VHH binders against Outer membrane protein assembly factor BamC (bamC). Designs and how they scored, part 1

No score or structure here was measured in a lab: all are predicted.

Target 1, 338 residues: Outer membrane protein assembly factor BamC (bamC), of Kangiella koreensis (c7rcp6)
Amino acid sequence: CSWFSAKDGTEDIDDRYMKSQQDLELQVPPNVKQIEVQDRYRVPEGVIITNRNAKGKALSLDPPQLLLVGGDGVREDSEQSHPTVWVRHQDTPFMNYVSRFMMQKNIPVISSTEKQISSDWISDEDEDIFSQYIGSYNLDGQRHKVTLEIIGQNANEVAVQARNTQSQRLVDDKWVTMNTSKTVASQFLNAFLGFYDTERTKEARERILEEGTINVSLGTNSQGQIALIAERDLIAIWEHLPSVLEDLNLSVSDRDQSAGIYYFNVKEPETGFWAWLWGNDETNAKVDMEPGDYQIHLAATTYGVSMTFKDEEGNLLDSNLVTKIYPEFAASFKSRGK
Positions, changes and structure headers below are counted from each chain's first letter, unless a header gives other numbers; Kabat numbers aren't used for antibody chains.
F, E and O are the ipSAE of ESMFold2-Fast, ESMFold2 and OpenDDE, as the mean of both directions, binder to target and target to binder. V2 is 0.75 times the mean of E and O plus 0.25 times the DockQ between their complexes.
[cut] marks letters that were taken out.
The coordinates of atoms that the task and the answers printed are left out; those that the model quotes come from them. Centres of patches stay.

## First folded at step 4 (VHH; from q5 with G56R S57T H99D K101E)

Design qa4
Fold by OpenDDE, look of step 7:
Formats: C-alpha cells, sequence, structure tokens
Structure qa4 (fold): chain B 338 residues (1-338), chain A 124 residues (1-124)
C-alpha cells in the first residue's frame, strides 16, 4: 500500500488509471466464474489527503489518517478535530446514503436522525462487514461504535464527520473501555465514501440506461487512431458494451474497468452440417472479423467515448476492418435504446 | 453531432461584467450537468462553475464565488455564466462542458463534451 503523500498531504489520483493505455490483461483466475462486480467498492476518485501532524508535534506512531477525497465532490475539512469531509449534496438527502450504507453492510444502528447516524457495536463478529474497511485494525477482541454526523451544510455541500464514540476490548471475557481512535473513524468514513461513490455511480448508470439510443460514428481517438466514437459518457458505454457484444454474438472474455478495456472473443463459425439445418447462424459473429481474441479500449473524448479496437497482442486493428465492423456496432448500440 | 458553442466573450475593464452563453445541441441536454472551465495563458484548465442536470444545484470555484452565477435554460438548451466584478486574473479562454454523470464536476476528465471556448480579457 504505497502511501501517496504530496507536499500538502494530498495526491491527485487524476484518473490516471483511466489513462493507462496498455496494461497487462488482467487474467481472471481460472476458478473465478463470475467477476462479482457487485462487491467491489469503487475507490473514490480524487485526492488522497493525509493528515500531517503539525510541525513540532511528536511523530505519532499511529498510521496516518488518510481520507479518500475527490478533488471534486468530496474534500477534507482539515480544520476539524475529527475526520471530516465536505461532500457535494445532491437531490437525495445525504443521510439516505449513510442509511443505505449501514443497511447494506449490516451495521447495527442505534440511532438515526436527519443529521446523525450512530452505530451499535461493531465487533469481530462483523468481520465480514468491517474488516475490509478497517484494514489496519484487528477487531479481534475489540468492538467499536461509530457515528456519522452532518456538522455543517452549505448550498451545495454537507460536512460529514466521523467519530469513534466508544471502543472496548475484551479482557477476561469482559468488555473493558479503551481509548477511541480517530483512525477507526477515518477508516469508517473512507468505507462510507467508497460506498457513496459506488452508489452514485450506480445511479448514474441507471440514468444512462434510461437515456436510450447511443449514436456511434466513425472517428479517431485522442491519438489520432481510427476508432468508433459513441456520443455518451464512459460509464454509459462501459455498461452498454457487453450487451452490444452479446448482440453481435461476440463473447466477452474479460474486462478491465480501470484501464477501460473490454476483451472479447470472436468464435469460429459453426460450419457443421447441422448448424445449417438448425439455423444456428444465430451463434455466429455478426461482424466480419476473423476468429480470435480482441480488445476494445475505451477513452473519454471531447465528443464522447472512443472505442479503439485491438488484436490479442494489443495492436491496432486495420482501419479497413474497423470501418467494416462499424455499421454493425452502430446498429447494435442504437437498438438498445428501444 | 454534439456541439457546444460558447459566446459572449470579449474585452472588459476590471470591475465590469460579462455574460457568457453556451448553446448545446446533439445530445439530451436535460440529462447533463453543465460547467464552465477556463484556461489562462500558461496555466492549466481550471474549473469555474457547474450546474446540475436539473439546475437545482450550482457549484463554484472559490475565487469566483459571489461574483459569478451559472444558470441553464432547458427550453433553449443553453447554459450561461454571468460574470460580475471581473478581475484581471479572470482573463482566460472559457469553455463550456457537459457531463452526464455529474459526479466530479471540477475534474475536466469527467466531462463528455466540450466547447471550443470563448476568450475573456479583463484589463486592469
Amino acid sequence: as target 1 above (338 residues)
Amino acid sequence: QVQLVESGGGLVQAGGSLRLSCAASGFTFSRYAMAWFRRAPGKEREFVAAISYSGRTTFYTDSVKGRFTISRDHAKNTVSLQMNSLRPEDTAVYYCAADYEGYYLSTPSEYDYWGQGTRVTVSA
């Protein structure tokens, strides 16, 4: 876990991962049948802010309080004594997301108001829920209560503060009070922020799916390479592309969202006598591509999303081939809007 | 074809006002957050203001708060930036941008569509 600290304790993530042109194909382990996308919390895009100890204060051996903040939408309030972020407020009440978070993570809640949600004891019994987020702390023999509270509000943002309100450790089968930890609070807040980002993304995706028809044109990517240009945002294209590929009887073999890459396979045409009789032409690729493995690289452009096609080795497909397959892809993208 | 066309730029004296407009076409305008960015000479493109898809929420960079107002007209598919109390440091090419997601409105890379920009020059 490389601690990224800028001079000011912030590091711009700047979606660099999305700009990665050629990353090695993520090999799905053979035993993983389904990439459970559902369980992956998106790390919020933005700046990693580390609380710097004031000059002259003894170096705390405590792990740095790191908040995942987006340069936009989420920002740290460093003036607060507890982990605090300003979060962009949308039409949905912010605390609904907190509630959803608690529910989804099966975190017991003892109180819920319009401005504050407090957990009950989170313990090692809830390891499946919390251990993923409180990575640096072993909850074994410990339990914690955490509160998320709106401590400020402006027209566009809410300030949300996390507090570890109570902590106990198990000693000789008795729960004994221990010092609370800002780190625990910070980790909890980060967990929430990850959830929040994921939920927002999902909501956006849903909206995109409702938008309807996606227009695709032949153009060039940012490198001047031939590409298909879809007039939607990256998420929309990312979400639609599997269906498009399926529609074209192409098989998605893998995907790398961080890199914006889809991997797909063109199946060999079933040339068997029976394929002809049973009309199984439906299983053949609907694009004039040679059987094999291919890649689609997605990138945001000023005019939409470029889809750059590559072969198994990562070489650009011939411009003529891309031109040839363009109508089928375009038609498929349009059909989904019905 | 998606188009964002900025207008309203020009030369203005410090303390003056300008109103920028961006006309959008080729996409479902009502579904996109809209924003203004600016790029000063020798500097990187920076966020100025954004407005949510519904128009209910607005965002501003700190340096323009209280001076600039972003608005949108769904009927006309336009987004506007009223700039008051202009300062020399506001001199830049101003760009209109559209973001369907509307999450990271201050991050240029999040935006789907961009205009060509309109130049604003504020003289001392």
Scores: ipSAE 0.000, ipTM 0.230, lowest interface PAE 14.8, mean pLDDT 77
Fold by ESMFold2, look of step 5:
Structure qa4 (fold): chain B 338 residues (1-338), chain A 124 residues (1-124)
Amino acid sequence: as target 1 above (338 residues)
Amino acid sequence: QVQLVESGGGLVQAGGSLRLSCAASGFTFSRYAMAWFRRAPGKEREFVAAISYSGRTTFYTDSVKGRFTISRDHAKNTVSLQMNSLRPEDTAVYYCAADYEGYYLSTPSEYDYWGQGTRVTVSA
C-alpha cells in the first residue's frame, strides 16, 4: 500500500533523486488529481523542470542529466539521430526495467521484444499521472507513440534510445498526423531514467539487508538497561527478527511497527516419555524461558540497534535471564547473513 | 477482509483449454495490478502473466506468449487467465496476486495479496 511508501520521508541511498524531486518547481496543471502519485515518496517521478518564456506557451524541453546514486550518472550519446543515453548496468536483462516502467505507469504497450518495447497512443486523456509528466504542452490535444530500444551494450553499460514513432493532433474531433517530436522522445526517456534510478537504488538497499551478517553482542541500551546489540540498521533487524524467533521455536503473537515492538510467545514445554516417543519435544522453545508472553523493544542507536526484552506487563527481564538466552539469539541472527 | 478466490482449475488433456478466474473482494480492485503465478511440484513459484490496474498493459512469461491471455473485469472485480494449447509443462498450482498500482511486475515478494491457488493438471 502507499502508506508503507510514505512512512520514510527519504531514503539515504537515493538522496540525490529525492533532493531533485524536492527541489523541483513543479508546474502541475490545475486539473491534476492523481493523489496516489503525489503521496508516494517517489512523487512526482520523472518530473521535467521547464522554463516558460514570456513570448508564448510553447517550450523547448531537453532531457535533464540524470545521475545514478553515488555520483555516477548516465551519459548522453549525442551522435545518435534520436535521444540516446548510456546507462550503467550489469547482469540482469535491462528490458525488465522497461517493462516495469510501462506497467507501473500504465503505459499501453503494442509490442515487446528482448531489445525493444513500443507503446500504443499516449495522450492527455489518460487517467494515470504519467501522461502529466511528458510535458502538458506536448500533449494538449495530441497523442504519441514511443519506442524504447537497446541499441548497444557492453559489460557495464547499456545504450537506450527513445523514438517518437507517430504523432497526431486533435482537429475538429479527428486525429490528424503531425510531425514526430524529439522533445516527446526525450521526455519519455527522462521519465524512464528517473524510474530506473529509483528502482536500482531500492534494489541496492534490499541487497544490503539480505547480504549483511548480523552479529549480536550483549550490552546496554541508551537507558542503561541490559539489551542485545546489533551494529546494523533498524530495518535490517526488524525484517529478520521473525525468522530468528521462528528458528528458536518462538511464535510472533503481534507486532507494533510504529513503537518498534515485537510480541512473542514461549509455549509450554512438552516433556516426558510420550512427548519423546512422538517427537513433540523437538518443537519446544530453544531458549530457557518460562512459558508466557514477552516483548522485544527495538531502538535505534548511533551505530546500531538495541533489543530490550520485557515480560507481558512491560517490565524489564532479569539480567541473568537475558544473559542465559543471549547465545541462542546470537547464533540465530548470525545465520541470517550467510 | 481481503480475499482472492481462484476457480476454473482441473484436469485437461494436452492441447486443451482452461479459463481460470480470480474473484477479488475487500480492497479497491481498480487500484491494483493483477497477476498470475504458478508453482509446479518441486519448483519455485514463477511469474505467468500480469495486467495493469486499467487493463491497458499486459505481460507474459515467454513460455506462455500466444497461448495465454490475461484480462480483467472491473464491474465484477475479477481477473481471468484464458489458457489455450495447454502442455504437460503447464501443470501447476496457479495463484492470483494483487500489486498496489502495479509497482512491481514480476517480483513475488512485492505483491500485497495472494489467493490460495487452483490446481491445473495437463495430461499427455
Scores: ipSAE 0.012, ipTM 0.514, lowest interface PAE 8.5, mean pLDDT 73

## First folded at step 9 (VHH; from e3 with Y100S E101T)

Design f4
Fold by OpenDDE, look of step 11:
Structure f4 (fold): chain B 338 residues (1-338), chain A 124 residues (1-124)
Amino acid sequence: as target 1 above (338 residues)
Amino acid sequence: QVQLVESGGGLVQAGGSLRLSCAASGFTFSSYAMAWFRRAPGKEREFVAAISWSGRTTFYTDSVKGRFTISRDHAKNTVSLQMNSLRPEDTAVYYCAADSTGYYFSRPSEYDYWGQGTRVTVSA
């Protein structure tokens, strides 16, 4: 989630989901106890994955069905009556992450199946860690049960739905039934997604460290366009690509994780038109590209991650050029950008 | 005993059609995503198509999109692959596979059960 703010991707993975919303203002309802922002995961409302760098946008207490922030490969299913997202997922059973989330956040579980996990009562009385994520306005004098369920899947994605199944309010020292809330469900789902993203990122980084090389081949993306294919998961490539670009003396100018896009600049040679070919290797591009701005579009494929190259206007680069730069990228990926 | 039994393979001319079927038994069919894989001579096993446990979601490898259709019948515990506009490069042994992990993808190692396969040969 914090990939939008870190240029070099070296941010602490363990707190990334906590920090992902630091630039957004959390709105608190009137007469609600102040949430100590420093120690709580901010669960913003009403934010969707749309544009690069959502800095400056205010959070909303009137959220849409889902808050989609920071995670690539997440899309809302708006056709569902309950908060639902499609999550790009591979490699390990998805429900293991849900289980890990519940355990790590000290959320009591009453049932667990291959497709569904249901919580017991979540309240502020038990000093559970999750109370810090939902916010006091949802738990003050209240308790809730929630469910996460897989309601669909394809080869690369799983559809996850959150439901608030039961809610109660404390009245005169008695728990009284109250209406369930899509907001509670949405916040729960968002908390999980933050956790999920953090865990996946951590795992990806660990794999990169453990595995000696990333193999890159010349191939095609899902649209049949020429692309480089990296034999790793999307998160791994996303995390590694800045180092590769740096290694090739290319400057990352921007990135859009939601869209899977890196923006980079090819520097103009310091001395003459041909300086990048014959000049000092320290300051010139190591790839045979014209100076200017370019894009790399990342997408998960059946065989790994496709890297599609585009110009500043978003047009596909010439196939010959992509073929030409392929060896340099492949070599850099293999060396882990060191 | 878990069984996946493929059928429908054979020899067909380029441009022709075949329908493969896989009959499942010995497990809760409705709880599993089903997939077709294929292995061509001298090549590794590759993903072809998959269908979710509900049947509502399908996924195809790029090379077969628009030509192949995967479907399932819960009443009969079968999964089918309609193959149209067949090409010589589609020649392979086709395998049926089942996945219960809550998601499925193109990695053969992630599937729980496999059939023995049915051979499809497409002549030029």
Scores: ipSAE 0.000, ipTM 0.243, lowest interface PAE 15.9, mean pLDDT 76
Fold by ESMFold2, look of step 9:
Structure f4 (fold): chain B 338 residues (1-338), chain A 124 residues (1-124)
Amino acid sequence: as target 1 above (338 residues)
Amino acid sequence: QVQLVESGGGLVQAGGSLRLSCAASGFTFSSYAMAWFRRAPGKEREFVAAISWSGRTTFYTDSVKGRFTISRDHAKNTVSLQMNSLRPEDTAVYYCAADSTGYYFSRPSEYDYWGQGTRVTVSA
């Protein structure tokens, strides 16, 4: 997969090439996108990449640049005048990821605050890995300054905005100011989101692999309601919970990472001769719950994560029921290597 | 043998300046990110400043922004920390560190090599 990018300011020649290649773009087979999915690029479970633009079609116009959105933990804020996404984030100070992105990609920084990091000039370099994310055609004979800023937050999300703050192009060996571009800003934001996604996935895996057993106890959430308490980071519990539900023969039916909610189903027990033939009690739910749909609400606490159980309508489960199912959940959380 | 040797520490009056230097040997200096950390009495090591292998990218902890400048000299295999407008809270042992990736530049546990430290005391 390659980025479809074009250099601004070459409209006469670019228009001719763009028009002549229009039929070739339409002839690209759908199988190319299937190959991109099979490329083993890892996408966090809460992030679904949609509307990705293919690079390498050599068009002269800036194509629409789509943001990496559509996952449980990432959503676009289309009400903003600059490319902006809300990202689920509850543990490490978010700007640490922006700083690491700038350092790893060797992006020059002219200013850094608690909520904003601004680059110095970014231009084409033949060996700059970063050019694959911004698209080499957008940087041919051009240079840009870009800012990433936290423009909002709530309890579970951070709004990240990218702005292209200055742009210039090379004319007769002199840099001449040009209009800034939302396409450049979107490409920069996408590069950061890809980095962030890779980092969060790697960190979640490392926490799960290295922490050993997860100790779960009965307690209360911040509202005083009965809950299961885990002494781990929210993201670690989020990543492990599907395995716990699978161990208990419970089906994950949906999830909303921004809200911290897992939805699961308890199936009717299979009994009698047919259960003997097709399956056994190993396929039945391993918790004493009525068949139906349920919710688990995760929330960060001072010392870990609370897991509050609710029915299909969102009503709190009875404390006797939560106490009854707790031992099986606690035992599954203690197990590793699944 | 890899060595990082800090120098330039000492006693300085509040509002004064001091320049720390770290001489590196035993590894390919030009391919490593470099950082300064500090440890005040009774505290854990705290990130101060980092610089990418090329020198193009620098970061500073909030309390030193605008006062401290990290730089590197590939010809001398040194990284330096220019400390201006020093305050009593800057009193600490300062450590030079090197990491081949620079990936988690503010985490002490991610650094491959460490110096023994140089003491900086800023009198009120």
Scores: ipSAE 0.185, ipTM 0.670, lowest interface PAE 4.5, mean pLDDT 74

## First folded at step 13 (VHH; from f4 with A33I S106D)

Design j2
Fold by OpenDDE, look of step 15:
Structure j2 (fold): chain B 338 residues (1-338), chain A 124 residues (1-124)
Amino acid sequence: as target 1 above (338 residues)
Amino acid sequence: QVQLVESGGGLVQAGGSLRLSCAASGFTFSSYIMAWFRRAPGKEREFVAAISWSGRTTFYTDSVKGRFTISRDHAKNTVSLQMNSLRPEDTAVYYCAADSTGYYFDRPSEYDYWGQGTRVTVSA
């Protein structure tokens, strides 16, 4: 009975997993250029962002429409055959985010390179966290392998593509091969992008705390229009602006991250005609603006993020008014607990 | 259910030390900055110390700088306040608080969750 020790080098999946775990911090290939500081301030165009209660632009991840949800600095590449996004490369190598995502979501990794990470089987049975995170898509009785790969790069961005490489379904307690799906890949990519956005936001907040105050100056936007210029990255300003508005007793009414627009309301003074001008009332707007609805448009400039103020109709506010409100906004941006 | 439970308060003589602890549950601890506030008799609640998500950044009110140290343990979901060189003016109920945003860490209104507080009394 010649025990044919099938030397079939079945590299112990466990060893691959362990090796992949040891190199958790994937590095971006050396040829990938980091984003220039100036690009950090640009509002990405063509980004599909899911905003809760966005006026007319609420995007849902629910079927039947599969949307790649990107945050700031993420844009979809619709020309690709597989789900692909361009992501602005920041100080942290992009693949580190992928690694962190895999780790946080307890997604098994079978291979990891500088440009690609491959999962092991992901299923509801094995990865409850992942299935819960994706939410809208049922993975019951299915398992999938996916890859995230950097497939391109430019001066400021890396193109990341998701692919569903293998799929199986459970039939009579046996896993049977099934067709792969772009949907699965898209779901995975979206899950990652959600994580990515969260992490970036967290990092931005951390930076704000560590660095202290946000300096705001009076300047011009890229169109030469009067604007407030904040010396931080776009995501930091985007995330901080609601707090600033609240601090000034202004109410955020809506936001469009894809367009880089905040909508806010100046409340009517509760007591008396022009009480907001003279009243120490904690409820009154702390800026000398007429009651009504306004907009703040965020955009990149040479000096930081520009905040351009507009009225409800989208017309540029008078330069004098912007100049007038500048000190209050600047103070609010600086008012971190001394 | 979200819970912040403070402990470690008590009576101490001036110049003494206390260590306060706050145990957090019912929310993602790592997603929040943690802070200590205090309320002295007849005074408003005031900021004492805060610690960032990672623990790398800490903030203190001026009066406690050099004496108090805030720390957090992610494994235990706890935040602590080591109080050294205590003074009678440190007498207060100390509250643990959690904030997901961290933009205005010294403002009580920014915090999402609060503990019930632990009393610290420093006797002259």
Scores: ipSAE 0.000, ipTM 0.269, lowest interface PAE 10.3, mean pLDDT 77
Fold by ESMFold2, look of step 15:
Order: C-alpha cells, then sequence, then structure tokens
Structure j2 (fold): chain B 338 residues (1-338), chain A 124 residues (1-124)
C-alpha cells in the first residue's frame, strides 16, 4: 500500500513533533505529572503522536488513553458519553476531511451521510489497513466497527464524536461478539485528528507559500535587539531560510525548529590558482563575515518575524555587522517570493 | 500511454439497470483511486462514486446511494458502476477517472486521467 507513505512520507515536521512529545513526557518534573481529572493536553500544530495500548502500572502514573488536543484548535468534550472533541473549523463541509481520511487510510465504509461515516470491520488481521494507522487499535484477534459523527456545530467549531459500534473476537476461526470499547473509539478519533491536523497544516503551508515577495527590513526583535524583520508568517521564513543561506554560499550546519534556531557556517575563503581552477573561489561566502559558526534565532513578533543573529557562543552580533550583511539577506529573501 | 475506456452505456427505461465498465491501461492500476463522474446536458461534471486502491472503501453522491455500486477488478484492470433503479435525472455522459493521490476524490480538477465518456439515457 503506497497510500500514506506517498501522501506525507516526505514531511520532516512529523518526525520533529514526535520527539517533542516524547521530551515533554520525559522532562516533566514528578509534581507536574499530576494531570487534571479531565487529562487535558496541548500539542503543537501539525504533530502526529503515536499512542500505546494501556499497560499495567507499578510506581509511575500513566494517564488513560489521551486524545490529541491542539493548542487553540482542538478541545475535549468530557461531558459526552463517547469520545468527543470540539475542532476549530471555519470551512464547510467538515465531513470532507473524514471522507478523505477513510479513503486515504483504505478504511472500509458501510455508510456515509453529511454528518456521519461508519466503518465496516477493522482488525489487526488487515495488515494493509493497520500499516496505515498510528498506534494500535486492536488486541490480537479482534475486529471493530467505528463511527465518526458531527454531533454539534457553532459558527467556528465542530463537535466530532467517535463511537465503537460493534466488536468481535476471533475464537476457533469464528468471530464472536464482545463488548464495545471507548478505548477503541478514542484510538480511532486520534487517528483521524492526526490526519486532519496534517491536512490543515499542508493547506496552511500552501497558502503561505502562495503569498508574494518576501521583503526584509532592518529593525529590532521583541527584546530591542537588532534583527532582520519580515512581515510574514514564521513558517514562511523558516521554510525559505535554507535557500537564502545557500544563495549566500553559507552552509546550514543544523536547525532546531522547536527553538526556532538555524545554525550556519561561514567557511574560510578559498583563494589562489587551485581555487580558481576548480571554481571554489566562486563558492566563497557572499557576505562579509568572519569565518566561523553562527546562529539565526527566529521569533514571532508584533510585526511578523524577527531574525536575530548570534555568534557560536550565543552572543549578539555587532549591530554594524548585522547592518552590513542585511542587504545581501534582503536581496536573497526578495527573490524567494516569485 | 494511459487509457481509460468506458463501455456499457445506452438507453434504458426508468426503473431499469445498466452496468458501466471502464478498462484501464498504461499505468499501475492498483496504485490509483478510481471514480465515476457524470455530466448532464447543460451542467458541469459532478461526482458519482469513488473507490479506494483495494476496493474496500467506497463513496457515493447522495442522489445515487443505495442504487449504484462501484467495484473494481485488479485481474482485469477494470472499474465498474452497477446502476439500478435508474431515474430520468441520471441521464448523463458518464466518465471514468483515476487519481494517484486521493486528496479530493469528489473534485474533477484533482483527477489525473479521464476516459472519453459513455452516454446513459434514461427514458420516462
Amino acid sequence: as target 1 above (338 residues)
Amino acid sequence: QVQLVESGGGLVQAGGSLRLSCAASGFTFSSYIMAWFRRAPGKEREFVAAISWSGRTTFYTDSVKGRFTISRDHAKNTVSLQMNSLRPEDTAVYYCAADSTGYYFDRPSEYDYWGQGTRVTVSA
């Protein structure tokens, strides 16, 4: 099945978000592990988080199967008898995303309406289907039917509920009815929410990339430090910065999207006959900077995005240097919007 | 070269049945989501039905649910549309379409390949 790997197998952001979620679990102090009775979490936009089946406890607190909750876009409705979330959504029809989820994951559909889609049997024996899912939905030898339904809507939110409607266990090559499960419903809802968030992120990135020329000015960041300023979304600047550095013959040595930092290197100039012969002097940095390692710190500001330059030790670059290199960066950014 | 060739259209009385078939060649059939669209006189193409790579996932426009069944046969590289309980409003040219991504399976602009169409006329 090439479905999921063909669609978003090239998304670097998904891998970054998985590490970020794991860091939160590992780095939280013990007294912060107390999760409110409702067990509410915030996850970064565009993250895909794999869930694990419930396991027994010894000394650690393992909360129940958690729903994916975006920062300001997805919230749990704990008052419902079935797993339910409110999703910030201003476009209609929302069910198109549910339909695309079913199609993309090759999930068999038994019925579909404007507000509800119900699956046929999903089991661990359907290897092609399971390779399309995040985490584990089933115990060995089980199959389930699940429904996703819009149960409420207001001007800017849609309530999406998952229900496990039928469950069976394999006994002696025969399927035997078993009790339905809120855990299975939650796992299915989480798979959909991950898909939905990925699709909305791709749509947002496409919109941002369609916007025009990137104009950069010299100014200050929110802390009053000299910086390059762009009146553009942080994502747009983040995605264009590697090509800007490459245009200036600067090497990206590392990047940390969760911190908003690019690391780059200014190489020592190559001169002389041998450099000329191989064309290496044409790859010299196009900015007048001392050779070495540097950092660019991106941050959202009132004016858009600030780009603050720092040396290897994290100290601010001299303002005269930033002013001197600014025209080359501005010119390279300007060429990116075409 | 990619080809999608529809067949099975014709004239049928209301309440009758027809089976459309679409023979596919020139691409890896199992890697594509298949769909049927139709164009009524004076109208734009509209979505009728779609079927996933494996055939396990199907979607239908509301006006044909319960009457039409889409299916695919990987051995023959064909997709079929069984149309039962036909109505005069089903009169249209029916098109077979293929898409490798499945992003917007109900939008004609998202499909990579199209057949030439087969005419279905449902008389009162």
Scores: ipSAE 0.174, ipTM 0.674, lowest interface PAE 4.8, mean pLDDT 74

